# VHH binders against F-box/LRR-repeat protein At2g29910, part 2

Target 1, 352 residues: F-box/LRR-repeat protein At2g29910, of Arabidopsis thaliana (Mouse-ear cress) (q1pey8)
Amino acid sequence: MGSRDLISSLPDEILGKVLSLLPTKRAASTAVLSKRWNNLPALVDKLDINDAIGGPGGFPEFIDKTLALLTNSTTIKRTSLNNEFQYGESQVNTWIRSFLERGCLQLYLNAQSLYTIDTEFFTSNTLVELTITGGFSPDGLLPPGGVFFPKLKTLSLVLMTFVDSDMYELFISGCPLLEEFLLRNDEIEIPPVWNALVSSPSIKRLTIVHHFPNYREAHDGCWFRTPNLVYLDYSSYVPDWYEVDLGSLVEARLDLRSWERLRDEKAGGYGDCDSVYDDEEYPDDPILGDVTNLVTGLSNIKTLHLSPDSLEVFYFCCKSMPVFHNLLTLSFESAKKEAGQCCHFSSISLLT

## First folded at step 14 (VHH; from z2 with A110E)

Design a4
Fold by OpenDDE, fold request of step 17:
Structure a4 (fold): chain B 352 residues (1-352), chain A 124 residues (1-124)
Amino acid sequence: as target 1 above (352 residues)
Amino acid sequence: QVQLQESGGGLVQPGSSLRLSCAASGFTFDDYAMHWVRQAPGKGPEWVSSITGRGSFTIYAKSVKGRFSISRDNPSKTLYLQMNSLRPEDSAVYYCAKGSLFEFIRNPSEYDYRGQGTQVTVSS
């Protein structure tokens, strides 16, 4: 009973879907099977490029061949580039440009090296989701009209930096439909330049993780000009100042971290009663950080989630606690990372 | 083959200045970010500074920010580190690197520094 080649009997569209389930490298490799199969890789809906397999030297050839096979592809919705090795900046930019020109909806860029992205060509009329992770620094001339991504709704910037704050602001302003914005710097000691400055009327959901660098000078201030923001997830060391426009904010999750000096004052309580508090005017240990403006900006929220550290920060770093007239739900995260049990405390009188 | 040759190290007094150089060959120099990493005696390697291939963007470790300046001359394929206001804690072997930034930040001890480095000693 001859092994019926069931695969060859499938329509090209179905084969394209099947190929989309494979790693891009494997899918591309099928192009050599027959003349028919030579065109099938162009029917894939995703392009996942990873240089982890094959090492330096073979990867550029692979990607170029793959891109050549996909030159006429109109079905690619998602493109990802994961660079673990160091390649030439020009080559990386060429790849990025090629990805954008293809009209993908989602683009994921990840690099372990440091690359300048040429902003002149860093534009797409189709891109809806963009994630950039690692050593990318957009710089150069602006795209036509100053618009980078006119249809972008979701932007995630992870462990990346900009050449300056101006380029960062231009980049964000060049995404006029941006609704979900994630900024994360939680691993490396390189300042992200964005430094918790977010200004956009289109942003509705903002997530910030700013744990690194873990020194005070890297956390000067936070500026939220987000009048239409409805959700805020904010994890950061406490900066020296806040300026916020959060008039539409409905829900917030806060994980605010105090600088170490605030922690040590609690440990000293069990010492021997007898130390004569010599009235030496302990210089008002400058309260490291001020969350007063942030808390005031949150006064109209309906739902507030606080980490234990955030509660401490509210106590020590807020000069004046506002009344939360619209607060319906206040929850505290348990110190133990394990059990996601949000203790819903409905009426904790402390914030009222 | 990638070749990196560091020079310019020496014995200097605290507060003095020193300029390190790194001569690069074996690759398209202007197309790659370059880095300085230092290793003090008895300590692991520490990232110092990085510069993009075009030279338009520079990054510094906190410990050297405001004192050190990284630059490059692409036509001569040379990387520089201007070190001002030197401190005893800056004493180390300084290496030029063409590696991945995140690799030597995360795992600096595993990075193969191809150069011999240049010794900088800051002592009174």
Scores: ipSAE 0.774, ipTM 0.904, lowest interface PAE 0.6, mean pLDDT 88
Fold by ESMFold2, fold request of step 17:
Structure a4 (fold): chain B 352 residues (1-352), chain A 124 residues (1-124)
Amino acid sequence: as target 1 above (352 residues)
Amino acid sequence: QVQLQESGGGLVQPGSSLRLSCAASGFTFDDYAMHWVRQAPGKGPEWVSSITGRGSFTIYAKSVKGRFSISRDNPSKTLYLQMNSLRPEDSAVYYCAKGSLFEFIRNPSEYDYRGQGTQVTVSS
């Protein structure tokens, strides 16, 4: 009995689970080798579509054929679309709408081009997890009642994804059961659109990375209207003002970054490759930001993790310090660059 | 085959305005995001601005935001860049481009299609 015979003896549902661990093109090739192909695409519960594998040639036709083969069969639980190459916006919207209409539970969208998604049809009654990375921007009429994803628990937005700052709040409010929200905007040169407001009664875990060192003007304030938030992971240059509702917060990880330290680092980094002649910009007045209301809002937490920069921000950008009566764990992160390797972090955790 | 042709460059004084045009053919123009990139002498290419296929979403590099405006006329298959309050640092060859947005931002020298460019020179 050979290895092929052993694999062929597995029930179709088990073999479908094994094939779901592979990219969809690879899974199809493997299923042919098992000699049970006729039913195996219908049993696959993961759809992983990536044009980096095999390139862009015939990629739209492959997607269309794959979707056609799935019309009479099993609900796909997880769909991942990764587009490294540029395609027509109408075709991309058709693919996304089809993924949503087929009732997937998890959707990952990554695009290296800029696409508008028709918000009127960007909805699903089954979706539980959504990740959007890159150049998708929902636009248009809201779905009926303003509800996008009534069962969504987890939302991750990486890079700029909305046309209008108001759309962030409309989208979050359209996900009434949302428990985890991640907004990560770093490693891009695109001006920020997010207005630094998160308002949700349902969010329990919030991760914000908002790194726009060249956009001091985008840091007027930050508002967390999240009364049931339990965990906050927040990294940003310090805005001028905070208004926060964090009464349920238990644990916070802070990476607060000083504008004064950024100005010092840029003064030593002349030679911007984008200019033929360096403009001289002399820093006169400090532009510090004010973290006081954030720190006061954290006063009842049990666990606090601080980056080295956050310690300096607490010292220079905080007008008054509350007493942290409930604090049990305080961790300080330090960066240590080992020879020939990336940073090695050491943390000190104190029981209070 | 994709073809892109820029026009409208010239020599102007600081503070002046120019409007660049890009005539496009060989693809379904209104279905694709379009970009402007520029290249100054002795420097690598720099992403300037992008616009979605339907024209409803525009983004700009920090160096030009508030001064430049990207637009398109889909019936005539033409992309535009309105450049106001020009500075000597804006002097470059300007290209319209078709391709992936984030690839242009990270590596502007790696693009699918571009025109031959139009020279913009801002001299005091």
Scores: ipSAE 0.466, ipTM 0.779, lowest interface PAE 2.8, mean pLDDT 77
Fold by OpenDDE, fold request of step 17:
Structure a4 (fold): chain B 352 residues (1-352), chain A 124 residues (1-124)
Amino acid sequence: as target 1 above (352 residues)
Amino acid sequence: QVQLQESGGGLVQPGSSLRLSCAASGFTFDDYAMHWVRQAPGKGPEWVSSITGRGSFTIYAKSVKGRFSISRDNPSKTLYLQMNSLRPEDSAVYYCAKGSLFEFIRNPSEYDYRGQGTQVTVSS
């Protein structure tokens, strides 16, 4: 029974889709199989470019050849670039520019090296989703009109660093239709130039992870100028101050961490524990941070999820607890990593 | 072939300043981020600082932030590390390195290229 080459019986369009599921390098390798297969890479709708496959050697040549082959292709919807190795900044910028010029809807950039991204060319009229992970540092002239991505709806920035806060703000403002924003800085303890500052009237969903336990200066203040925000997932050490416009917020998950173990201050009342706290000059005023403005800004929320640490922070770092008139659900996360037992504590106790 | 050569190390007193240099050759220097790493006796390598190819962005380890300044002169293909307010704990062999920053931060032994290093000793 001759092994029916089932693959060869598939239409070219289907084969193109199948190839789109493979890393581009693997897909490109199929071109040597036959003349038919040589043309199939032009039908791919996804580019998955990863230098982890095959190493850095020949990678630039590969990507350049691929881009040359696809110069007239308008079918690419998704592009992923993963650079684990170091390349020339000019090369990386050329690649990124090429991806953007092709009109992809989704762009994923990951780099383990540090690159300046030329902001003048970091623009697209078609891009809807952008994920940047790693050592990208946008700098340079603004795109025309100051608009980076006019159609961008989803933005994820992980470990990205801007040259300054102004460029960061310009970048966010240059995405006028941004609805979902993820900002995560927790893998490497290099604080960004921004302290989880978000200002946008278009953002509806915001996720922030801002953990720099060794950098108090990275937590000097936080502002959420997001009047249309409906969902907030916020994990951070407590800053010194908050400025918030959260008038539309419906649901929040908070993981607020205190700088000092708040538990130890209450235990010092009774017992003679002569623990010779060595005179480490505890700065006189334990800077606990202040979440009062944040909590006040949450007063109209319907659903609130709090980590155990957040509850402590609310207790110790909030000067005045507001009345939560609209609170329907209050839940606490279990410290135990195990089963998501959302202890649904009924909203009753925060209303009194 | 990529070559990196560090210089400027020496014996200095605490509180003093020192400027290290790294001469680079064998690649397009201005197109690559560069790094300083150090290794103290009996300790593993430690990332110190990095700078983008254009020199417009710099980052520092917490241990040296505010005291050290990384810079570069691209025309002369030279990387610099200005070290101010030196401390005994800054004593190490300092290396100029090329490679992936984040991998390098996670594992400072994972560099593409590194020089021979220059000894910095801070002692009274």
Scores: ipSAE 0.839, ipTM 0.936, lowest interface PAE 0.5, mean pLDDT 88

Design a4
Fold by ESMFold2, fold request of step 17:
Structure a4 (fold): chain B 352 residues (1-352), chain A 124 residues (1-124)
Amino acid sequence: as target 1 above (352 residues)
Amino acid sequence: QVQLQESGGGLVQPGSSLRLSCAASGFTFDDYAMHWVRQAPGKGPEWVSSITGRGSFTIYAKSVKGRFSISRDNPSKTLYLQMNSLRPEDSAVYYCAKGSLFEFIRNPSEYDYRGQGTQVTVSS
């Protein structure tokens, strides 16, 4: 060649950092364009694999080729796989297993199809952060001792991540050092699977968005067995019962919603909390919700943020109010979402 | 290259049972989740049920849960839908489908259904 290769004149360390800033498919294609760059994928900090950009054609071959070219890579910290299209289950499991075996610290999986996952091999001794979007079906033996991710600190489960309700409990217990858990399920057409139980001695920050307005039958109760929880961000339609262990809780942000259609069908709809006194007289009737035990569990917090709907729920669906001896900040927040965006929140805070 | 052939539909009375079949070819059947989708006259397609490739888990739309049962026989590459306690609102053309679960839940009208479907009519 009679011309200078300006990109190839950079030191390998700089090229590795430049490639880490690109989606991995683009980074790999750049490496093919220069022979010096053939070894640079092993220096990349982030592996970002996304079929939405390039589509499904050649995507499995690209992943297989990329994995085959990754050698002696001790610096891949983050792996992101975004699969919007359906692929063979065996191949998807092979990809996931390969990512876990490479010892990455952060894994994002967007598998928006229904896949069987090989639970015996869904493990990593190094993983610190995991995000899963999409449906998984466990198959096979649990890992030794039921431990999936002994080092995991942060777990995010989004949009019907597991289709087996038992898997949520097993998975959380299989992450013994877990400190932050986010669960977001608000696709109203997909049946809820999560059994509304979070049990963990290690979780310190919990975020729950569980909006199924058309599935009243999936709201019998909610159980937070989280004695060391410090922060709660909780948005849900109100179940009939709470059982909570929130003695360490410092801050809560609540967006509680009442069951408008059930409340509208009953005479005196303003008395949702009053209607719970009739539970023993009408054992077969639907119950509009009872937040008494949740509110009692919040009694030691310093900071409480309430949506307008949550204030209504506190008033109508709470049989007794504890004394909030430690409360320093009480905020009343409202928000309106525009299509495809979030509006600015406005709030009024009361300080002690 | 994916080929799907639905069968087993018919005219039945409310409360009856019916078993639909879907013969599949042109892909590694046991490696893919399969779905049933239905379309009533004058309505858009509606997702009915899904099953994992190995058959280990099933999911049902609220309108059919407890009445319908999806199953598969991977050696014969056949998907089934057992329909019990049929109601007039179950009347539709039923299609089996291969694809992403959220494709059928969010955008079922954009899917290119490969079979002719099988007509189920529930009438008093």
Scores: ipSAE 0.541, ipTM 0.797, lowest interface PAE 2.1, mean pLDDT 76
Fold by ESMFold2, fold request of step 17:
Structure a4 (fold): chain B 352 residues (1-352), chain A 124 residues (1-124)
Amino acid sequence: as target 1 above (352 residues)
Amino acid sequence: QVQLQESGGGLVQPGSSLRLSCAASGFTFDDYAMHWVRQAPGKGPEWVSSITGRGSFTIYAKSVKGRFSISRDNPSKTLYLQMNSLRPEDSAVYYCAKGSLFEFIRNPSEYDYRGQGTQVTVSS
């Protein structure tokens, strides 16, 4: 018996699950081979649209044909769209509309360009996980309630830029059941728009990467109003002050970065000082930032991971240190460099 | 075939204004974000500004924010850069571009610029 004979003996529901493990283009190809196989792509629960997998020609037509084969009862559980720069806004919006109308549960959008997305697409009654990488903007102003994802548990915004900080607040407030939030903005040359506020009673795991070394003005403060937060993974240049509600926090991973180290690096390597910094009035004290309230907010944690730079920040940018009565694990992580990568992770286990 | 033609450059005094234009053809102009990139003598290209296909969202490099304004007229398939309060460090060849925003920010030298660019020279 051949491989097709063994596969064809499976129930259609199981065969649909097997096809869901393949890129959508391969799953649709099986429908051409026999009448039983003709309707199997409609049973798959994953749709992966990636402009690198289909080559340069015919990919939009293939996607249109695949969508035409889907029925009203077909549930697309997971959809990935990776369009780095090849397709225009009209085609991308048409695909996103189709994904949302079919009730997808997980949506991954990767667009390395800037796209205007129809405003109705910032709502979905079915999404449980949403990842957006790249620049997306609604066409027009979003009113209060303009983002609404009532079932969303996981939200990831990666390399995003928006018109203003209101979009971040709309996303957070629009996801009442949100448990995990990831915000990664570390493109040095793009101006930051996030106002460093996270306010949510539902978020349990928070990951923040906020790296804007050229934008000291974006680091006035940071607000974590997250009373039920259990896990914090936070990497940022140190703001001037913090206001935090972290009473439920159990584990934190910190990569706090000093402005003093960055200022020294920008002064130049050979000692010639013709930079803008030469004309500034220099205060007697260095520009440090202040992590005192953040560190106080961590006082009840059981596990703390610190980067080497975070140790320096604790020493120079923290006016007082709380007693960590519940601390069981303290680790010190080595930095990773691509050119001279050394993966050293040092930890100290504390048993009370 | 994508065709881009920049114009509007010139020699000006510091504090002056210039308006650059980019005539586009060979693609559905309003479906794509457009970008301005500049290259000073002896330096690599530097991203300046970007605008969405519908024109509703713009972003600017820190060095030009508040002084430069990007816009587009989709019926005429034309991209603009209004440059105010020009400084000697703005002197460069300016190119318009279609493509990935993060490619221009990360590796602008690897992009195949389709136009000849337009020279802007601000006297010292």
Scores: ipSAE 0.546, ipTM 0.799, lowest interface PAE 2.1, mean pLDDT 75
Fold by OpenDDE, look of step 14:
Structure a4 (fold): chain B 352 residues (1-352), chain A 124 residues (1-124)
Amino acid sequence: as target 1 above (352 residues)
Amino acid sequence: QVQLQESGGGLVQPGSSLRLSCAASGFTFDDYAMHWVRQAPGKGPEWVSSITGRGSFTIYAKSVKGRFSISRDNPSKTLYLQMNSLRPEDSAVYYCAKGSLFEFIRNPSEYDYRGQGTQVTVSS
């Protein structure tokens, strides 16, 4: 009973959708199977390029061949590039540029290597979502008009580096319609490049993870100039000061960590009890950050979620607690790493 | 074939300066980020510094920040590490490396290519 090739009998549109569900490498490999499949890659709406599969050998050639096959494709909506291996910076920039020029709506860039992104060409009129993870560093001339992504609504930067704070600010300002911004810098011994500033009138949702326990200087101060921010998810060690414009904030989740606790955790790991308390005068100035301005900026919030550490920080690092006139929901996160069970604690009179 | 050759190591006093060099060949040098890693006796490898292909961006481990400076001369295909204010804890074999930065950070033994290293000893 001859295995009826039922797949090849499907309409091109359906085959294109099926191929879009496959990794690009596999999808591209189907083009070699028969003449029937040679044009099917052009119907793919998702380009998922990953070098983890098959090793570094031949990967650049594969990308170039794939891009060549897709030259006439206008259907690619989502592009992802995942590079675990090191490639030439020029090649990477060529790929990125090619992806942007094709008019994708979503771009995901991940690299385990360090690359300069040429900012002059790092622009798109169609891009709505951008995620960058890893060793990308935008540098160079600005795009025409100083606008990177005029239609970008969602930006996620994970472990991304900037050559300087000016480029970072220009990058954010070059996204005039940015509504959702995620910035995550944690767990890597790479010096933080973020200057602790978020300034945008368009941002409505902000997620920040900024954990550099070994870089206190990365936590000197924090600026939130986000007058239209509605939602804040903020995880950080407590800086020395805040400057905030949060007049539209409705909901916040805070995970603030005190520097003092870090001292105790470092002291607790070495079990040798015999540390003679040499009275070395711990310089009295508790390296306590100050969250007073942040808390004051939250005074009109309706919903507040606090980690256990944040509660401690509010207690120790807030000089004056404001009255929360609009607070409807206060919740505390349980120390257990398990799932988001927000214990809804009713209006504890402490804020009142 | 990719070749990396470190030089410039030696015995120096604390507080002194030393400049390491790495001669690179076998690839388009100016198109690749380069790295310094070091390994002290009895310790695992440690990432020290990285520089982009064009040399416009540099990053440093906390332990060397402010004291070390990474640079490169692309025409001569040479990577440099200027080490100032040397400390005994800086004593290690220093390696020039090509590879992925985040892999180095997670596991400094994971590199595409590494030289033979040059010994730096800081002792009074």
Scores: ipSAE 0.816, ipTM 0.926, lowest interface PAE 0.5, mean pLDDT 87

